# Ledger of designs, part 16: VH-VL binders against SUPPRESSOR-OF-WHITE-APRICOT/SURP RNA-binding domain containing protein 1 (SWAP1)

Target 1, 142 residues: SUPPRESSOR-OF-WHITE-APRICOT/SURP RNA-binding domain containing protein 1 (SWAP1), of Arabidopsis thaliana (Mouse-ear cress) (o49570r267to408)
Amino acid sequence: LPADVAMELNGVLGNLNGTKESIKSAKIWFMQRSPFAPALAEALRDRVFAMDDSDRQMHIVYLANDILFDSLQRRTNLHEFDNEALAFRPILGSMLGRIYHFPQNKEENQSRLEKILQFWASKEVFDQDTISSLEKEMKSGP
Short names: E, the ipSAE of ESMFold2; O, the ipSAE of OpenDDE; V2, 0.75 times the mean of E and O plus 0.25 times the DockQ between their complexes.

## First folded at step 9 (VH-VL)

Design p2 (from p1 with heavy chain S57D; framework fv_zilovertamab; at its last look DockQ between E and O 0.18; V2 from the best seeds 0.00; counts 0 for: pae O 3.3 > 2, placed apart)
Fold by ESMFold2, look of step 9:
Structure p2 (fold): chain C 142 residues (1-142), chain A 120 residues (1-120), chain B 107 residues (1-107)
Amino acid sequence: as target 1 above (142 residues)
Amino acid sequence: QVQLQESGPGLVKPSQTLSLTCTVSGYSFTDYYIHWVRQAPGQGLEWMGSIDPSGGDTSYNQKFKDRLTISKDTSKNQVVLTMTNMDPVDTATYYCARDLYFGQYYFDYWGHGTLVTVSS
Amino acid sequence: DIVMTQTPLSLPVTPGEPASISCRASQSVSSYLAWYQQKPGQAPRLLIYDASNRATGIPPRFSGSGYGTDFTLTINNIESEDAAYYFCQQYDNWPYTFGEGTKVEIK
């Protein structure tokens, strides 16, 4: 990531909280930098690993969800992943796994992450094979 | 059976503080944001603000931010609206409504509303 | 704030006939628009979300269309129970804003 984009990302994540307003604002910022989407997605995963607060970790998952839905609405072929779906695919399993096994609010977060995966499956954000792979990676975690 | 129920005083004097409670049942409290929306008699609906289902973070319509507080009590499945310095123009039916904790921004369930009259 | 303009404000209807309600946004809201029905003495009910998707349990005589700034709720084969207040809501930007509403009445 260029140093200026990395600094901007740090500021964006500092303003991210549990309001949908803040999550949508962060998504708008992300989508304006779509050429950097793979590196940004990796940075989000890395940030989740560095966090010790599961509420903040979950806010990043909600951000990823908003990004994926924005990009899904722009997708012209449901069987081909758009740019942002491709960027998130390789990092989501480990990101979700970190939260799934995190001790704070573990049972609540496990339930929420399972619901989010089923939601993505039902809306065809990813195909069923990809969702199954993400779920396996998330639950294996160790 | 999803239910949202508003409760509180039907009459408040000018300059006093209003406190309304939204009590929910039939679903997991932390799965949905709670929003407050009001409607003055014969007028349109006005979004007031919302509260995050788990962390308690709030969003407010800037029109109300100086006198509106939204809070929650997870153990009671309740969200509380507090609005200071009430004025007769605040006479309205107040609704609570919910949307899903991620990705959904429209309200799939509403309460029946409670009429609040601000008069001496 | 995004202003939502709804027409008509009053809509007399004949059972068995179609009816349409228009909602216009002061700027594009993409597809982020919902329609609600509110019968006298009842809670509002979600009819349509994301401009065109029917909510669970909503009969197919209700349909929504539109994108950007111009949206339509259509009720085919009006029934007497459809007499109600109908309003649109945008959720593209904060604050959320609503149309003034349309009172649908049986002739």
Scores: ipSAE 0.648, ipTM 0.857, lowest interface PAE 1.7, mean pLDDT 90
Fold by OpenDDE, look of step 9:
Structure p2 (fold): chain C 142 residues (1-142), chain A 120 residues (1-120), chain B 107 residues (1-107)
Amino acid sequence: as target 1 above (142 residues)
Amino acid sequence: QVQLQESGPGLVKPSQTLSLTCTVSGYSFTDYYIHWVRQAPGQGLEWMGSIDPSGGDTSYNQKFKDRLTISKDTSKNQVVLTMTNMDPVDTATYYCARDLYFGQYYFDYWGHGTLVTVSS
Amino acid sequence: DIVMTQTPLSLPVTPGEPASISCRASQSVSSYLAWYQQKPGQAPRLLIYDASNRATGIPPRFSGSGYGTDFTLTINNIESEDAAYYFCQQYDNWPYTFGEGTKVEIK
């Protein structure tokens, strides 16, 4: 990840506070840097692992959700993964697992994560095999 | 198939308390927020409040904050609206609708609605 | 509260022609704007969400556009079955609020 993009990402995540506005702003920023989607997705996972706040971890998941949903809308073929989906697929399991098993994690967040996976399944953000894999990795923990 | 169904009395006297029930089926009850929206005859839609069935957290339109309570019965997959001190101006069709928490705050499924007439 | 103003309130349209409904918010709601169709005796049906995304099963002739305060619902090649009330709704801020509704009539 270029240093300047990394710095910008840090700023974006610093401003991420769970509001619709902050999530949307971060999403827009992310979508404008689609070529770096794989590296950015990894960076988001790393941030989740570095965080000690379960709420802030969930904010990143909400951001990921918005990104994935936005990219889904842009697919030329709904049955083929888009760039962002491909970028997130390899890192989401560990990211979600970190949050799911975080010591200060509330049961509410676990429920939310399960809902998000169901949402991704229903909207076909990922195929069912991928969803099952993500769920398994999430519940198994990092 | 996703279904929401409102039930309750079609007639309420002034100053009495309205109780409506929204029964959901076809999906996991705790996966979606449930909202109440009403529509006076020939008028627009008015959002009243919502509840998160997973935790019971509620949000209310301040217009109704003093007399509206939304609760849930997880064992029955039901959300209950209770509104006190009903007045003829509260005559409306009352709808329940579902919504997702994480950024999907539009209403993708609605109940058929139930007409509530407030009259002496 | 955010006030949603729809124009026009009544819109007669000839079949095959396009119809456009405007929704203006008293303050920015970003893209958190939905459109619903409601026929007599029925509940509202979701048409558009997030300003420009068609809901599942909605025909391509329905489209939404706009951002911030000004939004438009467009029905291309209107059909007789499109006769209904149409409502916009913002879900950016509590309380959620709806437009007054636009009655689309087929000539």
Scores: ipSAE 0.027, ipTM 0.701, lowest interface PAE 3.3, mean pLDDT 92
ESMFold2 (binder alone), look of step 9: mean pLDDT 90; pTM 0.910

Design p3 (from p1 with heavy chain Y105W; framework fv_zilovertamab; at its last look DockQ between E and O 0.72; V2 from the best seeds 0.00; counts 0 for: pae E 3.8 > 2)
Fold by OpenDDE, look of step 9:
Structure p3 (fold): chain C 142 residues (1-142), chain A 120 residues (1-120), chain B 107 residues (1-107)
Amino acid sequence: as target 1 above (142 residues)
Amino acid sequence: QVQLQESGPGLVKPSQTLSLTCTVSGYSFTDYYIHWVRQAPGQGLEWMGSIDPSGGSTSYNQKFKDRLTISKDTSKNQVVLTMTNMDPVDTATYYCARDLYFGQWYFDYWGHGTLVTVSS
Amino acid sequence: DIVMTQTPLSLPVTPGEPASISCRASQSVSSYLAWYQQKPGQAPRLLIYDASNRATGIPPRFSGSGYGTDFTLTINNIESEDAAYYFCQQYDNWPYTFGEGTKVEIK
C-alpha cells in the first residue's frame, strides 16, 4: 500500500467502533479505493491478527461484510465475483479463523461468524464451494 | 421463538414523560439492534431511534433528539424508550423491532405494538 | 431525510389479478429497500428485503424489484387475504424512512 493510503487506513480503523455510521464511513472509504482492494483486505486481516480485542476484531468483519454486500449490488454479472469479493476471498478464511478461536467472547462471536457465512452464502457473495472452504478454514483456525 | 413485547402506560398526560419497555426473548439480546417505530392512528410509520445492545450506542431521528432517550438493560433483555414533554400529537402505536448487526438492517421481527394516548 | 413516495395510495384489485405498488426514493438507496404488509390491528410484517428478496414464509406471489430510486412491489394472483396496507422502507441512511402506505382493497 502507498504510505498515504496506509495512513488513511489506520485512521479509518481507528474510528471504527462498531456503529453503523463508522462501518458505513469505512466502507465508503474502502470502495473509493477499489484498485487497492487486495492490499487493503490483507491489511484488514493483519489488523485482526494484531488486535487483542474481540469486539474490534468483529468490527472489521462487519466492515468486510458491508463492503462485500455493497460490491455485490454493483455486479454486472451476479455469478461472477466482483473486485472486492476477489480481494477478500483469499484472506477471509484466516481472518475469520483468528476471530473464531479468539478466547474472548468466543461462543458469541462463533455464532455471529457462522451467521455471516450463511448470509454470504444466501446472497451469493461467494459460491457454495468458497463458503465451504471459508468455513473449514475458519473452524480449523490459523 | 423470537418475541418482542412493548409495555408501558396506555395513557399519558400532556407535558409528562413516556416510558416504554421492549422485552425480547428467543434469541441472543446483543445480536440485534432494537428500533422504535411509531404509527399515529391512520397514519404511516415513523422511525424514532435505535440502540445497539452490544455497545449501547444509539441513533435518533433528529425530530426527537431533544426528547427521546433509548437505553438498555442487558440483565433483563430490555430496551427502554423515554420521551419527555408528551403532546397529543404523540398519540400513536409504538413498536419495537429488531434488525441484525450486519448486512440485514431491515426489521424482520416486530412487537405487537402498544397504543399510547396523550390526553388531559 | 430520504423521502419515500408510494403510488397509488389506494389500490382496489379483483381477486386473481395482479397488483403493483410503486415506491420512489428522493435519492438512491441502492438495494436497501424493504416492503411490509400491515393488517388492521397488527404490526407490520416483513415481505421483501433488499429490494427483491422474499422473507421467510412469504408466498411466491409477492415479489419486489428495483434499484436506486424506483422500486415495485408486485402481488400476482391477489387473494382476499392480501387486503392490507403495504409500506416501503429505506434503510440506507439515517433516519430510516417509510412510504406513506398503500391500501390494497379486494373488490
Scores: ipSAE 0.037, ipTM 0.711, lowest interface PAE 2.7, mean pLDDT 92
Fold by ESMFold2, look of step 9:
Structure p3 (fold): chain C 142 residues (1-142), chain A 120 residues (1-120), chain B 107 residues (1-107)
Amino acid sequence: as target 1 above (142 residues)
Amino acid sequence: QVQLQESGPGLVKPSQTLSLTCTVSGYSFTDYYIHWVRQAPGQGLEWMGSIDPSGGSTSYNQKFKDRLTISKDTSKNQVVLTMTNMDPVDTATYYCARDLYFGQWYFDYWGHGTLVTVSS
Amino acid sequence: DIVMTQTPLSLPVTPGEPASISCRASQSVSSYLAWYQQKPGQAPRLLIYDASNRATGIPPRFSGSGYGTDFTLTINNIESEDAAYYFCQQYDNWPYTFGEGTKVEIK
């Protein structure tokens, strides 16, 4: 991950909040750096692990959701995961698990995370086997 | 059984402050944004603003920014629209609508709307 | 603001025939467009999301198409219960904006 991109990411995440506008702006920034998607996804997971505020952790999950939907709409074949889906798949289980077991607002966040997995399944962001694997990893913990 | 219900005065005098309440039921209040949308008689729909349930952050259409406040009361499952300095041009039917907090930004459920007339 | 222009504003229709409503955006909204129906005295109802996907419980005679700036709602085999206002909404850019609405009436 180049040092200038990492610095920009810190700025983007510092401005991220619960408004749809901030989440969309961050997604636009991310998609403009699509070649760095694997490293950026890892950085998002690492940031969730470092955070002590479950609201801000959830904002990163919502950012990931926006990215996955944007990339899904660009997917040429539903049977082939797009670049961003491939970048997020290896890190989503642990990222969601960190939040799933975080003590702040635990029950509300567990419900929200379960709903977002079902939402991804219903929109075919990932196939059902992938969703089941992510759910298992999320609930078992990082 | 998802329900959104607007309530408030049907008549407001010019310069008064309007307060409308959207009461929701049949779903988890904190899982959805609530938006306010209005429609003046014979005109199109106009998005006014929204509130996110996580931290209570608001987004406002710039047209209303100086007069409009949207707030929530999680214990009552309510969102409140407050608009100051009402003018006859603000006569409209006011709707609340919900939008999935982490999903696409379209409205799957709407209230029936409440007509607010601004007249002396 | 992105201006959404609907045509026609009034559309008399005959049961059993198709009808189409156009929505044009002043700039690209990609596929971030929804269609709503509002019958007299009722709450608005979501028909179509993401330009072409039917919402749950919406009959197949409703379809949406388009991408970018030009979108169409088509009602095939129109029924008397389809008399209503129809409006589009873009959700690509803030503030989110609506078309002016089309009044569909049984002729």
Scores: ipSAE 0.335, ipTM 0.739, lowest interface PAE 3.8, mean pLDDT 87
ESMFold2 (binder alone), look of step 9: mean pLDDT 89; pTM 0.891

Design p4 (from p1 with light chain D50Y; framework fv_zilovertamab; at its last look DockQ between E and O 0.40; V2 from the best seeds 0.00; counts 0 for: pae E 3.5 > 2)
Fold by OpenDDE, look of step 9:
Structure p4 (fold): chain C 142 residues (1-142), chain A 120 residues (1-120), chain B 107 residues (1-107)
Amino acid sequence: as target 1 above (142 residues)
Amino acid sequence: QVQLQESGPGLVKPSQTLSLTCTVSGYSFTDYYIHWVRQAPGQGLEWMGSIDPSGGSTSYNQKFKDRLTISKDTSKNQVVLTMTNMDPVDTATYYCARDLYFGQYYFDYWGHGTLVTVSS
Amino acid sequence: DIVMTQTPLSLPVTPGEPASISCRASQSVSSYLAWYQQKPGQAPRLLIYYASNRATGIPPRFSGSGYGTDFTLTINNIESEDAAYYFCQQYDNWPYTFGEGTKVEIK
């Protein structure tokens, strides 16, 4: 990531507090920088691995969800992954796994993560094979 | 199956306090936000507020900020709405509805609603 | 608050014909728009979320479109069971607000 984008990302994530407003704002910021989607997705994963707050980790997942779902709406072909989906697919498993197995993680968050995967499956954010892979990686842990 | 059920008095006198309970079942209580929405007879729907059962954080419609309190009882899988200084204008069917935590603030399941009439 | 305006408020429809309900927001709500169906004596039922996504179990004849301020709920090949009130709801900004409702009647 360019240094300036990285700095901005840090600011965005610093303001991410789980509110819809903060998630929306972060999503908008992310979507405006779609060419950096792969690097940004990786950065989000790295942040999840670096932080020790389970709630804040979940906030990043919520952000990812909003990004992916928004991007889904923009697909010209619903059966082809969009830019953001492609960016997140390789990193989501490890991200979700980190959160799922985080020692201080709440049991409720595990349930929420499972529901998020179900949601992505039902809306075909990812194909079933990808969903299965993500679920497996999530539950297996990093 | 997912169930939400409102319970409370069907009749409240003016200036009295309304207390309604939303009892949820069929899913993990702390996984979803619970919202309160009311509907005056023959009128539209009005969002009142919400609570995150996981932690108890609340959001309120400013219209009700001075009168409305939403709380939870995790041990009973219940969310409680308390609204003070009731007025006939507050006569409505009151619904509780759930919403997923991850930013999709639409209501996929609703209670059957309970009619509350404010009258002397 | 964001005001949601529905038109028409009453919509008589012949079975088999399509019905369209409009919902206009006083300001952009992006795609954070839901549609609900409410039959007499019942709670609202989610039809559409995120402007164009059908909820689970909702027949394909129901569809939603729009973005920003203008949204449309379309019911193709309307059936007698579709007689109900329909409400739009924005969930982009607090407080969440609903349209006035549209009464769909079967001729």
Scores: ipSAE 0.276, ipTM 0.792, lowest interface PAE 2.5, mean pLDDT 92
Fold by ESMFold2, look of step 9:
Structure p4 (fold): chain C 142 residues (1-142), chain A 120 residues (1-120), chain B 107 residues (1-107)
Amino acid sequence: as target 1 above (142 residues)
Amino acid sequence: QVQLQESGPGLVKPSQTLSLTCTVSGYSFTDYYIHWVRQAPGQGLEWMGSIDPSGGSTSYNQKFKDRLTISKDTSKNQVVLTMTNMDPVDTATYYCARDLYFGQYYFDYWGHGTLVTVSS
Amino acid sequence: DIVMTQTPLSLPVTPGEPASISCRASQSVSSYLAWYQQKPGQAPRLLIYYASNRATGIPPRFSGSGYGTDFTLTINNIESEDAAYYFCQQYDNWPYTFGEGTKVEIK
């Protein structure tokens, strides 16, 4: 990640909250930097691991969700992952797992993460084998 | 069976405070943002604001920011709109509508609306 | 605020024939545009999202098209049940804004 993009990301995540306005604003910023998507996705996962607030962790998941849904609408073949889906696939399992096992609001967040995976399956953001793998990785204990 | 139902007084006097309740059923209350939208007679629809019923984060149209509060009661599956200093121009049908907590920005279900008249 | 302008405001239609409703935005909303139907005494119903995607359970005679500032809802093979109020909504930028609506009536 260029140092200026990394500093911008820190500011973007600092303004992120539970409103759809803030999540959409952050998604627009991310999509304008699509060539950096793999490194940005890794940075989002790293931020989730560094956080001690499960609400803020979930906001990053909602950001990832909004990015994936936007990129899905641009996908030319539903069964081939787009750039952003490819960028997020390797980091989502550990990101979701960190939150799944986080003690604050644990049961509520576990339910939400399971629903988000089923949402992605129902919209074919990822294929069923990928969803099953993500769910297995998410539920694996540390 | 998803339902959203608006309830509250049909008539308020100028300068009084309006309180409307949106009661929801047939889905998980915390999975959807609740939005308030109004329509004055013979006019178009106007978005007023929204609340995340899980975390309680609110968003308000700038036009209403000083008069409007949206709150929730999770135990009753209710969202409450409170608007102070009502004026005859606020006469409208008020709707609540839901927006999926993740993945959509448009309203898949609406209430039937409730008419509120502001007059002396 | 983004102004959404619908034309026509009233649209008499004949069953079996096509009809179209136009929605124009005062600035680009990309594809972030939804269409709703509201029948008298009923709640609004989502028809189309993302400019052209039919919502679950919406019959294929309804279609949406457009990008940027100009959008169209098309109803092919009008049925008597299609008599209703129709309105568009942009969701590209806050606040959300709506068209004035089009009253579709069976001749």
Scores: ipSAE 0.364, ipTM 0.740, lowest interface PAE 3.5, mean pLDDT 87
ESMFold2 (binder alone), look of step 9: mean pLDDT 90; pTM 0.905

Design p5 (from p1 with heavy chain S54R; framework fv_zilovertamab; at its last look DockQ between E and O 0.72; V2 from the best seeds 0.00; counts 0 for: pae E 2.4 > 2)
Fold by ESMFold2, look of step 9:
Structure p5 (fold): chain C 142 residues (1-142), chain A 120 residues (1-120), chain B 107 residues (1-107)
Amino acid sequence: as target 1 above (142 residues)
Amino acid sequence: QVQLQESGPGLVKPSQTLSLTCTVSGYSFTDYYIHWVRQAPGQGLEWMGSIDPRGGSTSYNQKFKDRLTISKDTSKNQVVLTMTNMDPVDTATYYCARDLYFGQYYFDYWGHGTLVTVSS
Amino acid sequence: DIVMTQTPLSLPVTPGEPASISCRASQSVSSYLAWYQQKPGQAPRLLIYDASNRATGIPPRFSGSGYGTDFTLTINNIESEDAAYYFCQQYDNWPYTFGEGTKVEIK
C-alpha cells in the first residue's frame, strides 16, 4: 500500500462516525482508489483488529457494506463479482470474527453482524456458499 | 407490528419552543435511524434531520441547524424533536420515519404525522 | 438542494388500465430514488426503492424504472384501492428532497 494512500486512509478513518454522511464520504474516497482495493480492504481489516472501540469497529463494517452495495450496483451480472467484492471476500470473515468476539457491546454487535450477513444474502451481494463460509469463520473466532 | 407515533402540541405561539415526540414499537429501537420530515400546507415535504438511536449521532438539514435539536430516550423508545423560536412559516405536518442503521437510505415506515400550527 | 419535479400533479385513471407518474431530478441521483404511496388518513407507505425494487409486500402491479434524472412509477391494472397521493424521494445527496406529489383518483 503506497505511503500517501495509507496516510489518506488514516484521515478518512479518523473522520468516520455513526452518521450516514461520513460513511458515504469514506465510500466515495475508497471507490476512487479501486486499483488499491485488495490492499485497502486488508488495511480496513487490520484497523478493526487494532481498535479497542466496538463502535468504531462497526463503523468500518458499515463502510464495507456501502462499498459492497456500490459495487453490486455496478455489476452487469450478479455472478460476475467486481473488483471490490473480490477484494473484500478474503478479509471479511476475520474482520467480522474480531468484532463478533469483542467483549464491548458483544451481544448487540453479534446481533447486528448476523443481520448484516442475512442482508447480504437476501440482496445476493455474495453467493450462498460464500455467505455460509463467512458466517462459519465469523462465529469460529479470529 | 411496526408503529411510529408522533405526539405533541397542535398549537404553538410565535417565539415559543416546539417539542414533538416520536414513540416507536414493534421493532428494536436501536436498529433504525429516526428522521423528521415536515410538510407545510400547499408545499412539498422537507427533510429536517435524523438521529442514530444507538450512538446518538445526529444529522441536520443546514436550514434548521441553529434551532433544531434531535434527541433520544432509549428507555422510552422515543426520539424528541425540539425546535426553538417557532414562526408562522413553521406551520406544517411533522412526520417521523425510519431507515435501516446501515446501507439503506429510504424510509420503510412512517408515522401518520401531527399538525403543528404556529399562531397567536 | 436537488429539485424533484413530478408530472402530472393530478391523474384521473380508469380501473384496469395502466397509469404512469414521472419524477425528474435537477441533477443525476443515479438509482438513489424511492417512491411512496399515501392513502387518505394513513401514513406514507414505501413502494419502490433504488428506482426499481419493490418493497416487501408490494403487489407486482407496481413497478419503477429510470436512472440518473428521469424516473417513472407504473401502476398496471389500476385498482380502486390505488387512489392515493404518490411522491418520489432522492437520497443521493443531503438534504433528502421530495417530489411535489401526484394525486391519483379513480374515475
Scores: ipSAE 0.518, ipTM 0.807, lowest interface PAE 2.4, mean pLDDT 89
Fold by OpenDDE, look of step 9:
Structure p5 (fold): chain C 142 residues (1-142), chain A 120 residues (1-120), chain B 107 residues (1-107)
Amino acid sequence: as target 1 above (142 residues)
Amino acid sequence: QVQLQESGPGLVKPSQTLSLTCTVSGYSFTDYYIHWVRQAPGQGLEWMGSIDPRGGSTSYNQKFKDRLTISKDTSKNQVVLTMTNMDPVDTATYYCARDLYFGQYYFDYWGHGTLVTVSS
Amino acid sequence: DIVMTQTPLSLPVTPGEPASISCRASQSVSSYLAWYQQKPGQAPRLLIYDASNRATGIPPRFSGSGYGTDFTLTINNIESEDAAYYFCQQYDNWPYTFGEGTKVEIK
């Protein structure tokens, strides 16, 4: 990531407090920088791994969800992955796995993550094979 | 089975404070935002505010910001609406409804609603 | 605030005929638009979410379309049980806002 984008990302994530407003703002920021989606997605994963707060980890997942859902709405073909979906697909498994096995609020967040995967499946954010792969990676752990 | 249930006084005098409780069951309390929506007789729906049961962060319609407080009691799976300085214009059926935190921000379940009449 | 305008406000329909209700947003709400059905004395019931997805248990005769500012709820082959008020709602921006409601009456 360019230094300026990285700095902005830090600011955005610093303001991410779990509110819908903060998630929306972060999403908008992310969507405006679609060319960096792969790098940004990777940075989000790295942030999750660096965090020792399960709530903050989940905030990142919710941000990812909103990004993916928003990009889904903009697909010209629902069966073709959009830019953001392609960016997140390779990193989501490990990201989710980190959270899934994190000791703090483990059971609660496991349930939430499972629901999110179901949501992505139902909305066809990812195909079923991808969902299955993500689930497997999530549950196997990082 | 998911259930939301509003409870509180059906009658409030002008200038008094309304307190309503939304009791939820059949799901994890902290998984969903709880919203308050009201509907004056024969009128449309008006969103009032919401609370995230996780941590208790709130969002308010600016129309009600000075009068409305939404809080939670996690131990009771309850969300409480408090509105001060009630006026006859606030006569309405008050609903609580839920939405998901992660991408389903529409209201999939509603309480039955409780009619609140503001009258002398 | 985003203003949601529904048309018509009253819609008499003959059983078996289709009905269409329009909802227009004062600004784009993307696909973050829901439709609710409300019968007298009851709470609203979710019909359509994300502009075009039927909620669980909703008959196929109900459909939603649109994106941005213009949305349509279509009820094909109207049944007597479909007599109700119908509301659109945007959930793209705070505060969430609803349309005025459309009263669907069976002739």
Scores: ipSAE 0.437, ipTM 0.842, lowest interface PAE 1.3, mean pLDDT 94
ESMFold2 (binder alone), look of step 9: mean pLDDT 90; pTM 0.907

